# VH-VL binders against q8ka87r5to149, part 47

Target 1, 145 residues: q8ka87r5to149
Amino acid sequence: PNKFTVKAQEALQAASMLASSKQNQQIEPEHLLSVMLGDHDNIACQIARKLETPVDTLLSVVDREIDRIPKVTGASATGQYISSDLGKVFDTALKEAEQLKDEYISSEHLFIAMSEAGVKVSKLLKDAGIDRNAILKVLTSFRGS
Below, E stands for the ipSAE of ESMFold2; O stands for the ipSAE of OpenDDE; V2 stands for 0.75 times the mean of E and O plus 0.25 times the DockQ between their complexes.

## First folded at step 16 (VH-VL; framework fv_diridavumab)

Design z2 (at its last read DockQ between E and O 0.86; V2 from the best seeds 0.87)
Fold by OpenDDE, last read:
Structure z2 (fold): chain C 145 residues (1-145), chain A 120 residues (1-120), chain B 111 residues (1-111)
Amino acid sequence: as target 1 above (145 residues)
Amino acid sequence: EVQLVESGAEVKKPGSSVKVSCKASGDNFDVYAISWVRQAPGQGPEWMGGIIPIFDSANYAQKFQGRVTITADDFAGTVYMELSSLRSEDTAMYYCARDRWGYLYGMDVWGKGTTVTVSS
Amino acid sequence: QSVLTQPPSVSAAPGQKVTISCSGSSSNIGSHYVSWYQQLPGTAPKLLIYGNSNRPSGIPDRFSGSKSGTSATLGITGLQTGDEANYYCGTWDTSLSAGYVFGGGTKLTVL
């Protein structure tokens, strides 16, 4: 698919805003994960809570990683760009959407992608017991309820 | 298939400004960057800047900082590049080009280019 | 004085293999994906390789890309007369202000 769901787009925009507030020029998976986990209305947050993940603890870890991202200051600061790691997440999310035969890349796909893309947040999520299988199991339970 | 349609050729006086448009046709990505790349006769391509519309965030090459403005009109599906304080050295073909994930994977779709001629 | 350095020209006979190098630094090739572009006379550049070694749809497998350290290489096998063009490498650079940079280009002549 070439398109994202509205919710996914909103998450991406929120990630951009977070990055901006942190004076980060690159938008990283950490930004995306932070805004998703910090939003109770986001499916990623709901999934994490369903998995009994200590979301606040995980969020704190993610935020610490964000604090390590280089900051740009001054008049020489230019616009934002998508980091290579976030690009990997997008590619993985795309593949996930294709595998599930979905027409749009959703927050679910992004969350799965973040756990599977082999980037820094992937390790964080896996350490927290969050992987593709765990996510899919929860999603199945959501649909059945 | 996505196509980028650029505005027509421009002839400008030194000191003036030019605004070139790039309209994306077809079913485009939600996340992408439009870059502006110019090429003077006999020279290689030169990246001027770009914009990621979903973030409404533009990046500029240092060489053009303060002289180029890149904007996006999401409703019109159009990206604009305005270059001010034109000089003869700005005479070139100006391309817009799309990159799917910002500026990561290369420019996979190119416009046909807009010739900008700066002469007295 | 391009940020990325390419040989100005390469040549080979039809059917042969050629390689085009692209040398950069840790702030560009060393840290970001490399793309390669083909530009035929009178046309816009065309993406040949993205993400160091991936071919877009429609690009034949005669074209290959690789990256090692701060250098990238474009390989063209089974050289055809239609391959005569200028080739440019490109990548993101974060040395100062983040921006895209192109190599100086390589003119490929098919003998």
Scores: ipSAE 0.922, ipTM 0.954, lowest interface PAE 0.5, mean pLDDT 96
Fold by ESMFold2, fold request of step 17:
Structure z2 (fold): chain C 145 residues (1-145), chain A 120 residues (1-120), chain B 111 residues (1-111)
Amino acid sequence: as target 1 above (145 residues)
Amino acid sequence: EVQLVESGAEVKKPGSSVKVSCKASGDNFDVYAISWVRQAPGQGPEWMGGIIPIFDSANYAQKFQGRVTITADDFAGTVYMELSSLRSEDTAMYYCARDRWGYLYGMDVWGKGTTVTVSS
Amino acid sequence: QSVLTQPPSVSAAPGQKVTISCSGSSSNIGSHYVSWYQQLPGTAPKLLIYGNSNRPSGIPDRFSGSKSGTSATLGITGLQTGDEANYYCGTWDTSLSAGYVFGGGTKLTVL
């Protein structure tokens, strides 16, 4: 698929806004994870709570990583760009949607991809007990499938 | 498949402005960049700037800072590039090009280009 | 003053192999993916290689790309007369105003 669900688009836009508020030109998986886990109604937050993950601790770690991302201000500032790590997340999410034969890339695909793409947040999530299998099991219990 | 179509060729006077549109038709990604690349006769391609429409975020090459404005109309599926204070050396072929996932993987879809001529 | 340096020309006989280099810095090739473009006379550039070494659909495997440090190379084997074209490397650059840069180009002649 080439389209994102409305919820996935909103999460991406929120990640861009967070990066802008931190004066980051590059948009990283850390930005996306922060906005998804920080939103009570996001499926990522719901999954993490179901897994009894210490979400506030995980968010604190992610926020510290965001603070390490270079800041650009003044006349040298220009627009934003997608980091190579976020590109890996997008490629992984696309593959997940294709394997599941879904028409859209969803917030669930993005969350799975963050755990599986081999980027820095992937280790954080796996150390917290969040990986593809755990996510899928929780999703099955939510849907009653 | 996606196709990009630039607006028609233009002839301009020095000191004026030009606004070129790039309309995307067909099946496109939601997360992409549209870049504007020009090529003067006998020269290589020169990136002018681009925009990631989902973020409404534009980037500009330093050479063109202050002269180029790139905007997107998501509803119309159209990106615009406006170049001001035109000079004779701005005479070139102007392309729009799509890059998936922003500027990450290079420009895989190109328009056929449109000529902007600055004379007199 | 091109940010990315390519040899201005290369040549080789049909059936042979050639490589085209692209030299940059840590703010571009060293930190970002490299793409390669072919431009035949009178046409828009065409993407040959993305993500340093990947081929888009429809590009034959006799075209290859690689990257080491701040340099990238395009390899072409089994040269054909139809490969005669200009070739450009391209990448993101974050040294000044973040933006895309092309190399100066390499004219490939097949003799």
Scores: ipSAE 0.834, ipTM 0.912, lowest interface PAE 0.8, mean pLDDT 91
ESMFold2, look of step 16: ipSAE 0.819; ipTM 0.906
ESMFold2 (binder alone), look of step 16: mean pLDDT 89; pTM 0.927
OpenDDE, look of step 16: ipSAE 0.909; ipTM 0.949
ESMFold2, fold request of step 17: ipSAE 0.798, 0.796; ipTM 0.902, 0.903
ESMFold2 (binder alone), fold request of step 17: mean pLDDT 89, 89, 89; pTM 0.928, 0.926, 0.927
OpenDDE, fold request of step 17: ipSAE 0.919, 0.920, 0.919; ipTM 0.954, 0.954, 0.954
ESMFold2, last read: ipSAE 0.795, 0.816, 0.821; ipTM 0.903, 0.908, 0.909
ESMFold2 (binder alone), last read: mean pLDDT 89, 89, 89; pTM 0.924, 0.925, 0.924
OpenDDE, last read: ipSAE 0.915, 0.920; ipTM 0.952, 0.954

Design z3 (at its last look DockQ between E and O 0.86; V2 from the best seeds 0.84)
Fold by ESMFold2, look of step 16:
Structure z3 (fold): chain C 145 residues (1-145), chain A 120 residues (1-120), chain B 111 residues (1-111)
Amino acid sequence: as target 1 above (145 residues)
Amino acid sequence: EVQLVESGAEVKKPGSSVKVSCKASGENFDVYAISWVRQAPGQGPEWMGGIIPIFGSANYAQKFQGRVTITADDFAGTVYMELSSLRSEDTAMYYCARDRWGYLYGMDVWGKGTTVTVSS
Amino acid sequence: QSVLTQPPSVSAAPGQKVTISCSGSSSNIGSHYVSWYQQLPGTAPKLLIYGNSKRPSGIPDRFSGSKSGTSATLGITGLQTGDEANYYCGTWDTSLSAGYVFGGGTKLTVL
């Protein structure tokens, strides 16, 4: 797959906007996780709530980590770049989509990848009981009950 | 597969501007960057700037800040670079190049390049 | 002067091994993935190595890359006359404003 679903694209754009609002040039997995969990219509938020994760508490922790990301101001502050950790998330999400023979990289693939890519938010998610197996179990209940 | 084609060669006078286009064809990842790289005769490549079209933001090399503008029409698959206040030192081959996942992994697809000549 | 320093030239005989160094700083090589490019005469640069050490499809395994601290190295084994080219390292740099930088280049001569 070379394309993201519409919902995944919206999450990526929201992550970019969040980074910009925090004066971060680097876009991190923390930005992506925050916007996905903070959007009640996002599948990641729905999955976390089904798992009975205290989503507001998790968001608070993620937002605190975002506040620690370096800030850049001035004339050079408008451009953004993908962090190496977000690149690991993208690579992991692509592998998930390829293994499933999916045409698109979805919000579900991104959420799984954030738990599995071995980045900072991966530990945070796993400590909250969110990993690949938990996510897939909930997805099965959504798509087939 | 992805292919990049720059617009045709240009001859310009000092003090004018040039706008070069780069059209991408083929299936591309959504979170790609298009960079502009120039190379004067006998010199190495020099990154001028780039854009990640899905985010709509551009980054510029400090040397070119204020003189270069990079924009994207992602629906047309086209990226533009405009260089203003041209000098003879701007005579070079200008390439567009694609990087997967923003600027993360380096430029894996290059155009053939286009020549901009600045002479008076 | 390039922020990434490479030797201006290297040479070796066909069949031999050569390495090309690239020295930077914590704001570039020390913090970001390194790429290597080959430029044959009259052509656009071609990506040889990305992510410090990974090869794109179609690049033979006699090309290798590594990174240690603020330095990176391109290795080429089994040299062929067709490898005669300019070689550039490249990486993201955040020392002043975020931007991409290339090394000054290394001309490889075979024989």
Scores: ipSAE 0.765, ipTM 0.894, lowest interface PAE 1.2, mean pLDDT 90
Fold by OpenDDE, look of step 16:
Structure z3 (fold): chain C 145 residues (1-145), chain A 120 residues (1-120), chain B 111 residues (1-111)
Amino acid sequence: as target 1 above (145 residues)
Amino acid sequence: EVQLVESGAEVKKPGSSVKVSCKASGENFDVYAISWVRQAPGQGPEWMGGIIPIFGSANYAQKFQGRVTITADDFAGTVYMELSSLRSEDTAMYYCARDRWGYLYGMDVWGKGTTVTVSS
Amino acid sequence: QSVLTQPPSVSAAPGQKVTISCSGSSSNIGSHYVSWYQQLPGTAPKLLIYGNSKRPSGIPDRFSGSKSGTSATLGITGLQTGDEANYYCGTWDTSLSAGYVFGGGTKLTVL
């Protein structure tokens, strides 16, 4: 699939805004994870809570990582781009959606991708007990199947 | 799949401005970047700038900062590039090109190009 | 004086192998994915290699890409007359202001 769900798009836009507010020119998985976990209506947040993950603690860790991202000021602060790590997440999310035979890339796929893409946030999520299997287990419970 | 259709050739006077459009047709990604790349006769391609429509964020090459404006109309599926204070050196073929993940994986779809001629 | 340096020209006979180098710095090739473009006369550039070594759909495996340190290399085996074109490397650069940069180009002549 080449398309994202509306909620996934909104999360990406929120990540961009967060990056902007932090004066980051590159949009990183950390930005995306932060906005997803910070949104009670986002499936990633709901999954994390269902897994009894201390979401606030995890968010604090993610935010500290965001603070380490290079900042740009002045004329060079214009424009944002997708980081290599976020690109890896997107590729992984795409594969995940294809594997599940879904027509759209959703927040679920992005969350799974972040845990499996082998990037920095992947380690953070794994340390918090969040991996693909854990996520899928919770999703199954949500769907009643 | 997706095709990029650019606006027609332009002939401009020095000091004027030109606005070229790039419309995406077909099924496109939701996350992509449109870059503007120009090529003067006998020269290599030169990146001018780009935009990631979903973010509404544009990047510009330092050489063109202050003189180029890149905008996106998501409803029309169109990206625009406006270049002001035109000079004879701006005479070139202007391409729009798509990158699927915002400049990460190269420009995989190209328009046919728009010829812009600047002459007195 | 492009940010990325390529040899201005290379040549070989049909069936032979050629390599085209692209040298940059830590702020571009050293930190970002390299892409290669083929431009036939009178046409727009065509993506040949992305992600340092990946081929888009439709690109034959005669074309290969590699990256090491701050340099990248395009390889073309089984050279064909139709391969005669200009080849450009490109990548993202974050030295000053983030932006895409192209190499100066290499003209490949098939003898």
Scores: ipSAE 0.906, ipTM 0.949, lowest interface PAE 0.5, mean pLDDT 95
ESMFold2 (binder alone), look of step 16: mean pLDDT 89; pTM 0.928

Design z4 (at its last look DockQ between E and O 0.69; V2 from the best seeds 0.00; counts 0 for: pae E 2.3 > 2, SAP .507 > .496)
Fold by ESMFold2, look of step 16:
Structure z4 (fold): chain C 145 residues (1-145), chain A 120 residues (1-120), chain B 111 residues (1-111)
Amino acid sequence: as target 1 above (145 residues)
Amino acid sequence: EVQLVESGAEVKKPGSSVKVSCKASGDNFDVYAISWVRQAPGQGPEWMGGIIPIFGSANYAQKFQGRVTITADDFAGTVYMELSSLRSEDTAMYYCARDRWGYLYGMDVWGKGTTVTVSS
Amino acid sequence: QSVLTQPPSVSAAPGQKVTISCSGSSSNIGSHYVSWYQQLPGTAPKLLIYGNSKRPSGIPDRFSGSKSGTSATLGITGLQTGDEANYYCGTWDSSLSAGYVFGGGTKLTVL
């Protein structure tokens, strides 16, 4: 794959805006997860609800982690630098898309990657029962619905 | 593969401005950054600034703040760099270069460069 | 506006090993991934190492990178005459005016 789906691009733009509004210098996986879970129409939110994850509770935990991220004040740019942890998520999402032979990196690949990349939100997701196998099982069930 | 092509060489007078384009072709990821890097004869590369087109805002090295403007036309796959108030020390090779995940991993694709010459 | 410091030159014979250092600060090398670039005479720079120690496709494993604290190192083993070039480290600097910075460069001579 060589580009993101429109929905994935919208999530990335929203994550950048969230980081900026929180005066965070870097875009972190927490920002991306927050905007994806907070959008009712995002496939990540739909998957989490199908898994019976308490999405509002998980979202509040993620938002609390965002509030603990260091803030910058003044002329420094915010929300424009991809953090090393978000880079790991992107690398993992690309690998997932290639393994599944998809032409685009989608919101599903990003969600799987956040659970599998070994970053802070990965533990939050796995502790909530959200991992690669659980996500793929839900996606398979959507085909028969 | 991703390829970057800068616009053609320019000869400019002191006090004027120059606008150089960088057109990307091939398989480029949407969260890439395009940086502008210049290199005067016999000197090392100097980062001038860059942009991540989907986020829209440019970042500038402090030395160039106020003289450089970097913009993107993501529809055309083109990034522009405009340097104003030109002086002879701005004579250099100008490169555009791509990082696949913003500025995280460094520049893995470079254009061939374009020469800007400032003389009266 | 921090300076990444590299030795101005290093030399070694074909087949030997060489190490090129890059010294910075907590706001750059200490906090961000380091990249290394090779610039052969008359050409654009080429990415040699990214993510401190990873090699792009097509870069042989005789090139290696590492980072400790605020210092990074490029290692080259099995030197070849074609390795004669300028080498630059690069990284993001998150200090006052955040931006990308290059080291001053190291000229490698293969004798």
Scores: ipSAE 0.532, ipTM 0.838, lowest interface PAE 2.3, mean pLDDT 89
Fold by OpenDDE, look of step 16:
Structure z4 (fold): chain C 145 residues (1-145), chain A 120 residues (1-120), chain B 111 residues (1-111)
Amino acid sequence: as target 1 above (145 residues)
Amino acid sequence: EVQLVESGAEVKKPGSSVKVSCKASGDNFDVYAISWVRQAPGQGPEWMGGIIPIFGSANYAQKFQGRVTITADDFAGTVYMELSSLRSEDTAMYYCARDRWGYLYGMDVWGKGTTVTVSS
Amino acid sequence: QSVLTQPPSVSAAPGQKVTISCSGSSSNIGSHYVSWYQQLPGTAPKLLIYGNSKRPSGIPDRFSGSKSGTSATLGITGLQTGDEANYYCGTWDSSLSAGYVFGGGTKLTVL
């Protein structure tokens, strides 16, 4: 697949806006994770809560990481780009969607990708007990209900 | 297969502006960047700027900042590059090119180019 | 004087191996993925290598890329007449004015 679901696109756009508000020129997985976990309507947030993850605590950790991202000011603060880490997440999400034979890359795939891509947020999620298997288990329960 | 179709050749006077369009056709990724790269005769490619349509965010090379404007029309699947205050040195082939994940993995799809000639 | 430095020209006979270097800095090659482009006469550039060492579909394994520190290298084995072209390295530069940068280009002549 080469398309994202509407929800996934919205999450990416929200991540961009968050990065902008933080004066970050690079969009990082941390931005994406923050907006996903902060959105009760996002499947990632719902999964985390189902796993009894202290979402607010996790968000605080993610936000602290965001604060460490370099800031740009002035005339040089124009435009944004996707970080290498976020690129890794996208690649992993694409692979995940392919493995599941899904036509679109969804927030679910992005969330799984963030936990498995071997980037900084992956460790954060792992420390919070969130990995691919845990996510899939919850998703199965959602679909079976 | 994704293709980039650029607008036709332009002949402009010094001091005027030119607006080139780049329309993407085919099943494209939702997350990508369209870059504008020009190449003067006998010279190498020069990146002018780019835009990631899903973010509506444009980046510009410092050399062209203030003189170039890159915009995207998502409904039309078209990206535009407007260059103002044209000079003879702006005579070049102007390419639009796509990168899959913003600007990370190189420009894998290129348009055929638009010739812009600036002469008095 | 491009941000990325390449040798202006290289040459070799058919069947031989050539390497093209690309030198940058910590803000570009040192921090970002390097891509290589092949440009045949009268054509648009073509992506040859991305992600430092990955080949797009359709690119033969005669072409290879590597990166170390702030330098990148394009390798071409089994040189063919059709490989005669200009080659450019490129990468993102996250300096104060972030943007994509190309090398000055290398003219490859097949003897």
Scores: ipSAE 0.892, ipTM 0.945, lowest interface PAE 0.6, mean pLDDT 95
ESMFold2 (binder alone), look of step 16: mean pLDDT 89; pTM 0.929

Design z5 (at its last look DockQ between E and O 0.84; V2 from the best seeds 0.83)
Fold by ESMFold2, look of step 16:
Structure z5 (fold): chain C 145 residues (1-145), chain A 120 residues (1-120), chain B 111 residues (1-111)
Amino acid sequence: as target 1 above (145 residues)
Amino acid sequence: EVQLVESGAEVKKPGSSVKVSCKASGDNFDVYAISWVRQAPGQGPEWMGGIIPIFGSANYAQKFQGRVTITADDFAGTVYMELSSLRSEDTAMYYCARDRWGYLYGMDVWGKGTTVTVSS
Amino acid sequence: QSVLTQPPSVSAAPGQKVTISCSGSSSNIGKHYVSWYQQLPGTAPKLLIYGNSNRPSGIPDRFSGSKSGTSATLGITGLQTGDEANYYCGTWDTSLSAGYVFGGGTKLTVL
């Protein structure tokens, strides 16, 4: 696949806006995880709730990490770029979509990728009991089969 | 798969502005960047700036800050670069180039380039 | 002088190997992925290496890349006359405002 679903694109745009509001030029996996878990209708939030993860506690940890990301201010601080860690998440999500033979990279692939890419949020998710197998098990139960 | 086409060559007077377009065709990743890179005769490439269209914000090289404006029209798949207060030193080949994950992995698709000549 | 330092020229005979260095800093090579570009006369640059060491489809394995600390290296083995070109490293730089930088370039001559 070479495109994200509309919902995944919306999450990426929300992550960009969160980074901008924090005066961060680089967009990190922490930004993406924060916006996905903070949206009650996002599949990532639904999965975490099904796994009985304390979402508000996880969000507070992620938001603390976001506050540690360097800030850039001034007239020349208008652009944004993708961090190398977020690039690892994207590459992992692409591999998940290919492995599952999906046409698009979805919010589910992004959530799995954040747990599996070996970046800082991966540790946070796995410590909270969220990994590829847990996510896929919940997704299967949503289909009722 | 992905192709980039710049607008045609231009001849300009010192002190004027030039606006060059770059139309992307084919199937891009949604989080791509379009960069503008120029190259004067006998010199190396020089990154001027770029934009990630899905995010709508542009980054500019310090040298060009205040003289260059880069914008994107997502519906047309077109990125524009406007360079103001032209000088003879701005005579160069101007390329647009695409990066897969917003500047992360280098420019893997390049246009053929367009010449801007600044002469009195 | 360029933020990324490359030797201005290298040369070797057909069939031999060369390496081209690219020296930067913690705000660029030390933090961000390095790419390498080949530019043949009269053409746009072409990506040879991305992500420090990966080859795009169609690039022969006699081209290789590596990164250590704040330095990167392009290796070319089995040199051919068609390899005569300028070679540039490139990377993202965050020392001031964020932006992309190219090295000053290395002219490869195959004699």
Scores: ipSAE 0.760, ipTM 0.889, lowest interface PAE 1.2, mean pLDDT 90
Fold by OpenDDE, look of step 16:
Order: structure tokens, then sequence, then C-alpha cells
Structure z5 (fold): chain C 145 residues (1-145), chain A 120 residues (1-120), chain B 111 residues (1-111)
């Protein structure tokens, strides 16, 4: 698939806005994870809560990582780009969607990808007990209910 | 497959402006960048700027900062490049090109190019 | 003068191997993925290598890319007459303002 769900697109746009507000020119997985976990209506947040993850604590850790991202000011502040780490997440999400035979890349795929892509947020999620298997287990429970 | 269709050739006077369009057709990614790359006769490609439509965020090469404007119309699936204060040195082939995840993995789809001629 | 430096020309006979170098800095090749483009006469550039060493669909394995430090290399084995073209490296640069940069190009002549 090469298309994202509406929810996934909204999360990406929110991540861009967050990056902008932090004066970050590169959009990182940390931005995306922050907005997803901060949105109660986002499946990632719901999954984390179902896993009894202390979401607020995790968000604090993610936000601290965001604060370490280089900031740009002035004329250089315009124009955002996708970081290499976020690109890895997208590639992993695409692979995940293909593996699950889904037509769209969803927030679920992005969340799984963030945990599995081998980037900084992957370690954060793993430290919080969040991995592909845990996520899939919760998703199965959601769909069965 | 995705194709990029650019607007027709332009002939402009010095000091005027030109606006070139690039329409994406086919099954495109939702996340991508459209870059504008020009090539003067006998020269190599020169990146002018780009935009990631889903973010509405444009980047510009310093050389063209303040003189180029890149915009996107998501509904029309079209990206525009406007270059003002045209000079004879702006005579070139202007390409639009797509990169899958912003600007990370290279421009994999190219338009056929739009010839812009600036002459008095 | 391009940010990325390439040799202006290379040449070899059919069947031989050629390499094209691309030299940059820590703000571009040192940090970002390198892409290579082939431009045949009278055509638009074509993506040849992405992500330092990946080939897009349809690109034969005669073409290879590598990156080390602040330099990248394009390799072409089994040179064919149809490979005669200009080749450009490109990458993202974040030294001052973020932007894409191309090399100066290398003209490959098949003898």
Amino acid sequence: as target 1 above (145 residues)
Amino acid sequence: EVQLVESGAEVKKPGSSVKVSCKASGDNFDVYAISWVRQAPGQGPEWMGGIIPIFGSANYAQKFQGRVTITADDFAGTVYMELSSLRSEDTAMYYCARDRWGYLYGMDVWGKGTTVTVSS
Amino acid sequence: QSVLTQPPSVSAAPGQKVTISCSGSSSNIGKHYVSWYQQLPGTAPKLLIYGNSNRPSGIPDRFSGSKSGTSATLGITGLQTGDEANYYCGTWDTSLSAGYVFGGGTKLTVL
C-alpha cells in the first residue's frame, strides 16, 4: 500500500505542527509518537493504556527527547523535512501493512513500526514493554470485542 | 504508476514571472515531496526547492530564496513553482520530480520538463 | 561550483568496470542518504541508486552504490554502449538551510 488512513495522515500533520512549534526543521519519530500517545482517540494511545503503560511517563520521556532535537530560527526555520529515522518508520510501517495484507498504512502500522524500526523511539517503547507482539495482542482483543 | 505532467513551454521577458505547474496522476503516495529541478543548456541539474504537500511545507535553495514560491493544491494534485524577476540566466528546462518520503530516497519520478526561455 | 564533487569524465570499453566518485562533507553525504541519477542525452534524469546502495525496480545489478564517510561511489560493471550518459550524485544538505544538492556530474563515455 502507498496510502495512509485519514487518522494516520492527521497524526502526521499533527507531528509536523508539533515539530514546527518546537522550531524543529526535521520531523522525527518522536514527534509522531508524542502526538499519537497524546491523543486519546488514537489507537496507539489506546493500545498503550490497554498494556497498562504509564503513558504520561512515556510522553515525558519522549518530550525530553524532542527537546534535544536541533532548533532552527530565522529564515532557516521554514521548510520541514522527514528525518531518516522517520523514513525508516515509514518503510517499516509499509512492510507491516503489506505483511498484514492491509490496503492502507494506519496508526497501528505506524505504532508497530516505531517499536520495530530500530530507531531511538524503538528503544523507548521496548523499555516501556511495547513491542510488535504486545501491540498485536491488544489489537486482537479490540477486534474481538 | 505515477506520472508527473508539467505545464507547457514558456517564453518570458526579463523582469517578469513564470508559474509552472506539475500535476501528479496515478496511484501516488500520500507522503511524498515534489522538487523543482532546473537544468540550463549544457549544465547539470540544479535543485530549486521542494514541497511536501501533506505538510504544506516548502524548502528553497538559498540561491532562489525570495524569488521562488512553491505551493501545492492537494485537491487538484498539483504543485506549482513560481519564479519572479526572471533573468536570461533563468533560461532552462524546469523539471518537477517526486521523492517517496520527502527528500530521503531520491527523485524516482520525473516530469518531462518545461522549457522556460527568458529573452528581451 | 557544486557542493558535491565528481570527476568531470570517465571512460572505458564495453564490458569493463567503471567507478564514479562523489565527495561531500559531514553536512551532506556524511549525514544523509546518497542517490545517483543517470541522464541520457535529451532525457530527464533517472534515479539509479537510492539510500546509498539500493536499486530501484528496473535498474540492473550492474549498477551499484556505496558510501563511506563523506564520499560515495557509483559502480558500473559490464559496461554497455547504452550506459553512455551523464551521472549525478545527490543528497540532502543541512549545513545552513536544508536543501537538496547535486554533484557536478560525470560524463561517461563508452569507447
Scores: ipSAE 0.900, ipTM 0.948, lowest interface PAE 0.5, mean pLDDT 95
ESMFold2 (binder alone), look of step 16: mean pLDDT 89; pTM 0.922

